# Designs tried in a protein design chat: miniprotein binders against Putative cysteine synthase. Part 6

Target 1, 336 residues: Putative cysteine synthase, of Sinorhizobium fredii (p55708)
Amino acid sequence: MLHTTVTQLIGQTPVMSIDVPGRNATLVLKIEKNNPGGSMKDRMARSMVIAALQDGRLPPGGTIVESSSGNTGTGLALAALEFGLRFIAVVDHHAAPDKIRMMRALGAEIRYVEGDFREDEVAVVERQRLAAQLGAQLPGALFMNQSDNPANPEGYTGLVDELVAQLPDGIDAFVGCVGTGGSMTGISQRLKRNNPAVRTIAVEPAGSIVFGKPGHPYYQSGTGTPAGDEVGKVLDYGCIDEGVQVTDTQAFETARYIARRKGLLVGGSTGGAIYKALEFIGAGKLTGTVVTTVADGGEKYLGTIFDEEWMAKRRLLDPAIAAQLDGWLFGKARAA

## First folded at step 2 (miniprotein)

Design t0 (from tp1 with V4E I11E K60E K98Q)
Fold by ESMFold2-Fast, scan of step 2:
Structure t0 (fold): chain B 336 residues (1-336), chain A 116 residues (1-116)
Amino acid sequence: as target 1 above (336 residues)
Amino acid sequence: SPEELFELAREYLEMGRFEEALKILEEVVKINPDHPDALYWIAYVHEQLGNTEKSIETFERAIEVDPSNVEYWADLAELLYRTGRPEEARKVLEEGLQRFPESERLKELLERLKKE
């Protein structure tokens, strides 16, 4: 009924379908951008905080610490406010000013790593080291350690329970982005518990190392594991039927396509998952009810993915992608 | 445009390509010498490259151009503290608190300094 805290608004997100009748399939989008923090990360952040309080690892009124400047940091700040906790976000030189200001507006303390860092790998290592140090040394503090925290994947079980209720005729496949592996693990394990025949496809950016391919830079944010970092320990490869890569051009052109054709602003990683879901449907590899998540909103990417000059300067525009999508969705290429 | 160049510089910053980001940010400042965000990120890059004095000077310029951004004050104070200049950090925080008396961010940094 009437909610009294922002975190009570987490979950019960809607679904939207895109029919592909020529391929005997329907793509279902779970609109996770509708969570109060703007992303699906609200689910895992709240889960991690509750688990730590219930297990006694985090005392009442304590301090939570995490290395995050993005969606996870926002989710943790919201959870900290609900439970009367202090939140320290450990960040490096790559953190955008507006992302930092958002976390500060929600009451987070921002701690910068110090030093002469040239490589992303060194900055990531130092962020995790500082976060662990603060968790160990500050009174009543706990480093949440999302990549190695079993409450991370557990936080997504409610998402699956919602999907099962929303799609009573069943779910044939789940296609989702992989970063820490928490959402892919939590969603896949819960789906397969209900129906072992569900196909689970994990999508990473080209240049990400999750499935053992060579690393290189990519523009997709909040997804994948970059070269030199370690794949999250929460990722259960055993519940993933297939791992695939999506290019920045494929992901971003697909996000632009969905905005123009469906009126839904999705993030770049979501564009990648949709592209791969439709590619597999178009090839006859997936049929029936195919689910993916709109992990966050395209509103965060108006100056990048949805700006033609930004895309053109990085050689990311490719009108062939819209033609491919039309071919898969409508059984033939349509005029753009 | 300065706006387009600034966004390109931010991309290089996110990739850890500081020398390239600095070149583009310097182009932004050449076109618009009073661009506070470009000055902030130039100061930040100099900090990452170990150019401490240049970083401090440029953070001070960013505050001079836009004294209303509390993050500029906080970052300058943090740099001064980490580079062994705690009395200067304290003065920056005290002056910032006169401008932003309700800033919990600046109050927290000042309390951290006093614990030493």
Scores: ipSAE 0.000, ipTM 0.116, lowest interface PAE 20.6, mean pLDDT 85

Design ta (from t0, 13 letters changed)
Fold by ESMFold2-Fast, scan of step 2:
Structure ta (fold): chain B 336 residues (1-336), chain A 116 residues (1-116)
Amino acid sequence: as target 1 above (336 residues)
Amino acid sequence: SPLELFWLAYEYLLMGRFEEALKILEEVVKINPDHPRALYAIAAVHFYLGNTEKSIETFERAIEVDPSNVRYWAELAYLLYLTGRPEEARKVLEEGLQRFPESERLKELLERLKKE
C-alpha cells in the first residue's frame, strides 16, 4: 500500500527460513533490519512517542530526550521528524562517529556529557543523569527513558501479530537478544498470550549483568546491561523461560558465517541470538519452528565485525565456530 | 597511572584475557587501593577463574570503598546466592536497602531469597 510518511513504513517485515531437517527444526529469521531506521528499535521509538503524545506527557511540538547513540536514537530521530518534535540525543565520547552523523542528518541535536569518561559504565550513568535533567528542566521536554517506559515493550506487539500471520503452523520457540528487555518482554508476553507453551530464551552478552552474573566489558553493542548500570524495569523476568550468555567470538563469528553462507548481513547481537538458537537446536533442546530477529543490519559493522584485521587484533576469530554451525545445520563441517 | 593501567586491563577484559587483566588490575589496586571499579573487575575475574572466595572478598572491599553504588550491593548478594550462601545474601540486601530504601531491584531480590 502507498504510504505517505517514513514511520508508516515501520513493520510488515519479511521472514526467512533456514531448515534444520536433521534436527526436526526450522530457524525463522524476522528481518527487522528492513525497518526504515535499519533496526527493530523503530517499533519501540514510534510506540513511545505516540504514547507520550496521546496521554499528554509530551505536548505538540515538544522535545524528546534520550541517552542513545545507537538504534534507539535513530528510531527516535525518525519519529521526532514525523511528529514535529525536537530530539536531543545525549551521548558520550565513546559514541561511534557514524551513528552520530546519522542522527544529525535526521535533525537530532547532540549533547555530550561533561567530563572525560574512559570507563563505558561511568559514561552510561552520566548520560542517563543528563538526559533526565534535560527532560525535567527544558520547557515541553520529556526524557523517554526507554529502560523504564511501558510503551517500549508495547511497541513490539505488532511484530508478533505479523509472525502469527506469516507462520500459520505455529511458533514453538522465540530466541532473542536482551538489552533494555523491551523486545523480549513485548514479544514473549504476546507470544505466550497466544500460546503459553511457546519457549522464550533471552540471550545476553557474556559480561552482561541481566541474569545476575558479575559483569565485564564486551564488544557487542546495543545489547545486554553493562556492569555499573541497572537492568531496566521493562524487563519481565516472568515471561522468560531461560536466560543464556553468548560470547563476542560466538556472536561475531556467527554474523560472519551468515553473511558468507547465506548472503545476509546481520549485526553482532543477531549473530549471538542465531548462535544460541542453533546450539539449542543442535542439542535437541528446541524443535519445530524457532524464531529469532535480525535486529539490525551488518552494513553498520563493516569496519569491525566484518573486518578480518579488526577481529584478529582483538582475538575474536575462531574457526571452530563455523565448524559448530555447520555441524548443527548440516550434520557436518563444511570446507571453506 | 591507575587510570591508564585500568584502561589497559579493560582492553584485556574485552578480549577475554582474564589472567592478563588480573595481573594489571592487581597493579592498579597496589597504586590506588580505593579504586572501586578496579576492585569490581578483580572480583568478576576471580569469579570467572573459579576463585569464588577471593571474588566475594574483593566484592565486599569494592562496596567498602564505594557504598553508594547500588549495583555492587545487588551483584554481591546475587553472587552469594549463586554460591550457596543465601543467608549472607539476605544480610547484604537488608543492609543495601537501608542505604537505598527505594531500590526495586534490591527489594525484588530480597523477596525472592525469603521465599526460598
Scores: ipSAE 0.467, ipTM 0.786, lowest interface PAE 2.8, mean pLDDT 88

Design ta1 (from ta with A41N)
Fold by ESMFold2-Fast, scan of step 2:
Structure ta1 (fold): chain B 336 residues (1-336), chain A 116 residues (1-116)
Amino acid sequence: as target 1 above (336 residues)
Amino acid sequence: SPLELFWLAYEYLLMGRFEEALKILEEVVKINPDHPRALYNIAAVHFYLGNTEKSIETFERAIEVDPSNVRYWAELAYLLYLTGRPEEARKVLEEGLQRFPESERLKELLERLKKE
């Protein structure tokens, strides 16, 4: 069928495999960067908007509001265009510049919180407060509130249906990044409904508070829950078998490695998920078909993760990471 | 100013320069000893430097200063659990639930610890 709108292009994303022949495992990448907004967030953004229109919380021609400095905002901007809505993105100056430019190019109204806030307790609280205020006070407006919105995880069920069709021999594990918890929850619940033995591993940045460690700032964008914020209510801890942390250095060096070795530009959070998947495969803790998502593309990070001077100035370079990855991918399997 | 020092410490934390961040945060707390965000960050830095007892002590101080922040209760409880002190973790969660009886986060954490 010939598609007539950009949002009809959401989903049906390809998969790519990386064999790990020494360890009886295959890492499968679900290439979610191929969504029209450049990330997997297109799925949940459209899901949230449709749910709000269907139940009457959002009127025709209304205004959607969200505190989003990244991929969710881009997805919401695309959904707003499809459904004839206005979109207001509440952001701070910590937001990745290219993600702001993307939202603005798509017609989103950008509202900066007043002051020079960093991404921490003050910035997060102020963004959420302003977004909620705008949703309550503007005529026909709704604060989408992605972290507490049940349509967020529901938006990812189609991703799992695609994976099941693309991988008919089965899926043994899913390793994914956790932020709001929507994708981990939606994907994990649906995978386990089909096969309760599937291992689900959630990856957060070091410095994120999702699995209880004390928070500190991190450079990974669009993932984790920073210090000063609250873990989203959409996260179902019961469907997650293990929560692990990945450092900025591990995540970013892995993204750089995948670019150099496979020609695939992935975002930092994807680098983190790949690093942890390969670490577990290398340790013999995961075998068979191990799936992760390429949540967004590295094109958004050319001035950061893929710039050697930017990395060096922030003490993020570590050539040992490439050696570790080579060892896990091509080294000898360890005896049990 | 304390505000300028706090954001300087934030930059050091981003770079993983925990010892340098700690020195600056301690200066913030000398100026404002009841600064809950600075106390939280000091506790977090002590955890990552391996100073577990100092981390726990400082988290307890942060809760004394701002007992209304339910997150501090949850994080202290989980830190106690991670460091092999599950009965102390349980006591912190039970005390937190007395203050925040409707907190789903504290209830979920308590159940998660039981399912160990």
Scores: ipSAE 0.347, ipTM 0.729, lowest interface PAE 3.8, mean pLDDT 87

Design ta2 (from ta with W7F A44S Y78W)
Fold by ESMFold2-Fast, scan of step 2:
Structure ta2 (fold): chain B 336 residues (1-336), chain A 116 residues (1-116)
Amino acid sequence: as target 1 above (336 residues)
Amino acid sequence: SPLELFFLAYEYLLMGRFEEALKILEEVVKINPDHPRALYAIASVHFYLGNTEKSIETFERAIEVDPSNVRYWAELAWLLYLTGRPEEARKVLEEGLQRFPESERLKELLERLKKE
């Protein structure tokens, strides 16, 4: 079909499989990086904007404001262009530089949060306060508030319908990253509606507080909930069978491994989800068709995750991870 | 000026260029030794470079210069926790709460530490 708007290009993303025959499992990757904004967030951004326009919270020609570390902001910038809206992105120093550049290229106005922050600290509270203030003070403006917006998880129902059509033999498990909880909630609820036996596993960074462990700083961007912040209202704990943590080293080394061995550039949070999916497959805890998402592309992380000097300076390199992944996938590194 | 240099250093920090950022921040501190934001940034860089002792000392100095910034108290406490000093972290949070009794951030961090 000949499409006339960029938002029509959202969805219908491909799937790729990685067989693990020694463990009676197949890891299926839903390639969400193929959305026009480069991430799965295009789905929820479009959903939130349409919902706000339809119910009158956002006037025609109005201004949308959001606290974003990148991918959500890119999706919102695309939606703003299509619906004739102005977009203001509130960002902090934790945001990847190329994500900021992409939002600027799409016409977004960038507002930085003031204050002193560590490089691995996510200034979510400060970003949310500024975004809410701008939404209240500017004429015709609305703070989208993705963490508490029910249109966020609703945006992912189409992703599940695509997966069901693409995998006619069924889906046994879904392993995905949790940040706001929107994608985990939307995907998990829809999968369990189709088949209540599907296992859902949510992956958060080590140092994130989503599943009650003590908080500490982490480098993974766009995922988790930092200490001192509140877990988003869109997260439905009832649809999640298990919550697990992945370290920055595990996530980033796995992203690097997938690039070097499969030729697929994935983001850091995707590396974390793949690591945990393969760990569970390797332990015999997951079998059959195990699905995860390639939420965004590694192209945004060339100066960080895929730069050896950047990784080394932060003590994130560990060659044992590649050996462990080889062991789970091929049995090559199995000594005992 | 110190202000222009500080923001330039912050751009290097955002890019992950710690060595370049540190060099510029040290120039800021030579001009203004009591610049709390520059001291905080230097402390953070030393943490990521693995200079743990220097990081702790510099965060303590930042708090001495500006005890009114709750961020500095929280960061020092988490650094102490991450480096295996949970009792010192708890003490920093308790002292911070004496100064900021309504701080939800410090209360949350103290509750997290108590669960361990």
Scores: ipSAE 0.000, ipTM 0.146, lowest interface PAE 18.7, mean pLDDT 83

Design ta3 (from ta with A41L)
Fold by ESMFold2-Fast, scan of step 2:
Structure ta3 (fold): chain B 336 residues (1-336), chain A 116 residues (1-116)
Amino acid sequence: as target 1 above (336 residues)
Amino acid sequence: SPLELFWLAYEYLLMGRFEEALKILEEVVKINPDHPRALYLIAAVHFYLGNTEKSIETFERAIEVDPSNVRYWAELAYLLYLTGRPEEARKVLEEGLQRFPESERLKELLERLKKE
């Protein structure tokens, strides 16, 4: 009952349902923003650190290195504190100031890549290179390398065990965002071990290259793989039934819709997953219990997604999205 | 400069303004015909505008300019598959594997395409 460390608070997150009775479906949100670091990445970060300590790659008092200016960095900072490790977050100057402040508040050391990079794709490659270099050169240091680390997807198996206990009538589909592929792989493999008929749908931003379409820039953060980067080796395409793209407008308008109609602040990638889940439910492609995750909170996006001026200047506002969502949630449909 | 024009095109792409981005990218490659990233983005924009043949031709040009980028080989193969050309996709992956015989990604994609 009484927890003595912050990492013990990771997991056991609640679920919230949104019924779509006209389409014989219920959308279930796994509220991963409730993890102590504010996102589902806490699960993966703790898993990677424990695995490295157990197999001896990290010595006692060692140093963790990772390329992250976001949720993974926050999770690693928390895990480093728990296990008496140092954490170096390799970042570029495109990183949001509040994300840097959060990691610094948790004791992370911040290392900036050299150079003045305008494009995020180039900056990502340089961050990965510097992180790998630091892991190789600093005494007692390890580059966690989340995109290729098998402990990444393993960190999400507990999420599935929680879902199975919380949803005793079963799970018919999982719709989730894909970036490194860790959460989609870990969740999908575990769900399909219990029921191979579960439909798994991975959502990437329009412009992401995970499922092979040509890449272009997008605003959604912490999801997808941009053009010029490499899709992570942890992604198991074999456990994914369908890969789909969601536009920035669809994702962000949906996040705004959920805030206004349900009082839940969700991140942009969550808005994308909810949009696609409801689109598939509205089209009759998914019925029954459809699960997605609220990967992080909308509090991180108050100056972007939830700011009308920011959205308008980038031509991301589209009132047709709210109308589509209303149609899927409340429109007329025949019983099965 | 080509760098500033490329950055401007990048901003238009972020806003979903593909036709405006394409005009600027075409200006970039007029100045530097061997700009692989600009060629890649031109190919991508043509795909999203429905100009499938132009997309494929420009993507092949991007690989010709930068044949060491294994991602371009994988993405061209998927583009061919998505546009109903699985045999051409298979050939691209087989050619890519001659250049990158140890690529797990290309091996996995080839196996998946054979299964489909």
Scores: ipSAE 0.473, ipTM 0.783, lowest interface PAE 2.7, mean pLDDT 88

Design ta4 (from ta with F6Y A74Y)
Fold by ESMFold2-Fast, scan of step 2:
Structure ta4 (fold): chain B 336 residues (1-336), chain A 116 residues (1-116)
Amino acid sequence: as target 1 above (336 residues)
Amino acid sequence: SPLELYWLAYEYLLMGRFEEALKILEEVVKINPDHPRALYAIAAVHFYLGNTEKSIETFERAIEVDPSNVRYWYELAYLLYLTGRPEEARKVLEEGLQRFPESERLKELLERLKKE
């Protein structure tokens, strides 16, 4: 069909399978990097804007405010353009220059927090504080507040409807990354309404606090909740069967493995979800059709995850990971 | 300075060098014993090094220093639960809820632990 706006290109993303016949399983990748903003966040950003316009919290021609220099900010910039809104992205001076340039190219106004904050929970908290202040003080403005916004998980219901249509034999499990919890909640609730037997596994970085272990810093971006921050209200723990942690090394080596073995550039969080999906398949804990999302593309990480010197300097390289992945993908099923 | 030492420890934590990070964090707390971020980091490192009792004691100290941080109450309670001390976890959550009666996360964790 002929589309007339960029946001009409959101969704209808393809799927790709990786068979694991020795384990009676198929890993299915929902290629969300194909959204026009480059990530699955386009779905929730558009959902949040539409909901706010429909219920009157945001007036026509109003201003949306959010604390994001990442995928959510890009999605919100696209939605603001479609609906004739002003978008203010609140950022700190540690934000990647190319992310700022992308949002600015899409017409976003960039507001920096005052002070020189490190790239940790203090920077996140200060950005959210300023975003909330701007939403309250500027005429016709609304702080989107993605971590507490019920339209965030609602934005992912279409992804599930697409999966159901694309996978006629059914879905046995979903393994996905958790940050705000919006995608895990939206996808898991919708899958379980269709089939309550679907296993849902949420993957957070080692050092993230979502499932209660003490926090420490991690390199994975756009996933997890760092120490000192709060887990958002959109996360429904009741729809998650198991929460697990993945290390930076496991996630990044898996992303590198998928690139060199399958030709697909995936982001670090996707590498983590694939690693855990294959680990559970290898252990006989998951069988049948196991779905995960390619939340964003690896082309955003060419100077980090896919740069051997960057990885080596941070002690993130481990050739044992490729050997583990080969064993799970090509080895015989376990006897127990 | 304590701030510069904290950020050096942070870099070691990013690299998974927990033993080196702990030594630097202990110097931070020696200079500034009421540094809540350093106390939190020390508690977390002790958990990952298998020093469970030191982790719990340090989280309790972090709450003494910054009792207004609802996250510390949540994480202490969950750590007590993870380490096989659910009755102590429930007491921490109940005390936290007296201080933060509107905390949905403390309420949710308390209900989850009751259903266990």
Scores: ipSAE 0.488, ipTM 0.791, lowest interface PAE 2.5, mean pLDDT 88

Design ta7
Fold by ESMFold2-Fast, scan of step 2:
Structure ta7 (fold): chain B 336 residues (1-336), chain A 85 residues (1-85)
Amino acid sequence: as target 1 above (336 residues)
Amino acid sequence: SPLELFWLAYEYLLMGRFEEALKILEEVVKINPDHPRALYAIAAVHFYLGNTEKSIETFERAIEVDPSNVRYKAELEYLKYLTGR
């Protein structure tokens, strides 16, 4: 089909496999970075905007408002352009600079929350409050509220339909990052509807509060629920078989490993999901077809994760991670 | 300086080295007893170490010195919820 708008390019993303024959497993990467906005968030952003326009909560020519780490904001900026809407992105200093630049290039209005925050701190409570105020006060405006919006997980059903068509021999497990819970919920519910035996594992940063661990700052962007925020209402804990944490070092060293060994630039949260998938495969806890998403590309992190000085200054480098990954990929299965 | 010690402690906190982080943070509060971010970090460390009562007390102290900080208040309410308070 000849596409006439950028949002029509959302979806139909490719898959790439990494075999782990010593563990009777294949890791399948769903390359969501190939969406036009550069991330899987394009799917949920389009879904939320269409739902709001269809049910009348958002008027034609209205204004959408959202609190964003960048990827959701980019997706919403694309949807706003398609539907003739104004988009206001409420951000903090935790947001990657290139994600802010991308949203500005797409015509988004950027509003920073007030206060002195470290780059590893997420001012989510302040962002949510400002976004809600703007949605309530501006004429024709709607705060999309992704963490509580049922159209968020609905946006990911097409991703699962694509996976089922691309992997006709079946899917044994899904390992994905959790923030709002929208993608984990939408993907897990749809996978389990097709096959209730599919094992679903949600990965959050160490310092995230999604599974009840104490909060502390982390560098991973666009994932987790930071201390001081509420876990989103869209997260269905009932469709998640296991919740696990990944450190910034594990996530970022894994992203660097995948770039150097496979030629694929992945974001930090993707590195975390791959690390945990391979750890579970290496331990014999996951076998068969194990799927994860390349949620966004490493191109947004060239000045951070892929910059050795940035990593070294924050004590995030650990060559033991590459050795662990080599052991899981090429070593023999552990005794049961 | 107290600022440099605070950020060093935060690096240990990010690494999950909570006992080491706590020792450095205690030095920060000896120098500046009303440092709200250091009090917040001490509270978080105590919770991770299983010192729940000490964590709650320290979050209450952090809010006392910085009552406009909505993040500290939200974390205290979450801890109270988790502990049944």
Scores: ipSAE 0.000, ipTM 0.166, lowest interface PAE 17.9, mean pLDDT 83

Design tb (from t0 with E7Y R10W E14M D37L W41A Y44S E47F Q48R E71L D75W)
Fold by ESMFold2-Fast, scan of step 2:
Structure tb (fold): chain B 336 residues (1-336), chain A 116 residues (1-116)
Amino acid sequence: as target 1 above (336 residues)
Amino acid sequence: SPEELFYLAWEYLMMGRFEEALKILEEVVKINPDHPLALYAIASVHFRLGNTEKSIETFERAIEVDPSNVLYWAWLAELLYRTGRPEEARKVLEEGLQRFPESERLKELLERLKKE
């Protein structure tokens, strides 16, 4: 089909496999960075806007408000342009600068939360409060509230339908990042409807509270739930077989490894999901076709994750990670 | 069938293909002139295409066909307000609140309108 609008380019993303010699598994990457907004969030952002317009919560020509570190905001900016809406993105200092610049280029209005915060501290509580306030007080405005919005996980059903068509031999496991829980919920529920035996593993940053571990700051953006915040209501714990944590070092070193070895620029959260998928494959815990998503591209992290000085200053470099990855990908089969 | 055509039009609407969706929706109402969801969709599409007067007229028709759907009242009031017709918006909201006295959506719109 010849497409006539940018939003028609959402979806139909490719898959790429990474061979794992000596293991009974293949790692498949769903290249969601190829969406027009640069991330898988295009799917859920459009889903949320359409649902709100259709059920009357958002008036025609209204204003959408959301707390976003960038990817959701970019998707919402594209949807706002498509449907003639105003978009206000509430952001904090934790957001990658290029994500903010992309939202501005697409016509989004940017509102920063007030106060002093650590660079590795996510001001999610402050962002949520300001977004809710703006949604309540501005004429014709709606706070999309992605973490509690049922249209968020529904936006990912098409991604699963694509995966099923692209992988006719079946899918044995899905390993994905958890933030709001929307993508994990939407993908996992749909996969398990097709095959209840599919293993679903949710990956959160070390320091995130999604699975009840003690909270502390982390550098990974757009993933996890920081201490003091509430886990999103869209997260269906019942569709998740296992929740695991990945450190900033593991996630970022893995992203750097994939770039240098495969030529694919992935974001930090993707690095974390790949690390955990390969760890489980290396331990013999996952076999067959193991899928993860390249949620966004590494080009938004060139001044951070892919900058050696930025990594070194924050003590995030660890050459042992590359050695572990080499062992899992190219080493002989071994026990955990 | 009107149902099959309606869902086809809805797919085009979700894709942002408003002109194509409108053509299909017009076929739906040609077959069933009292199809409230098709009228609702037509009204919404006309607004997105800048045909505001046709949008208002079609929402009025949707309410006439199905006065029990609070969403039609809310949308009509919002469009009247945004097009500089606040007195008509107020009347729609007041009539709607008689039918749906517990509607938080209509109450919120009326409060917003009173702020001028």
Scores: ipSAE 0.000, ipTM 0.182, lowest interface PAE 15.9, mean pLDDT 84

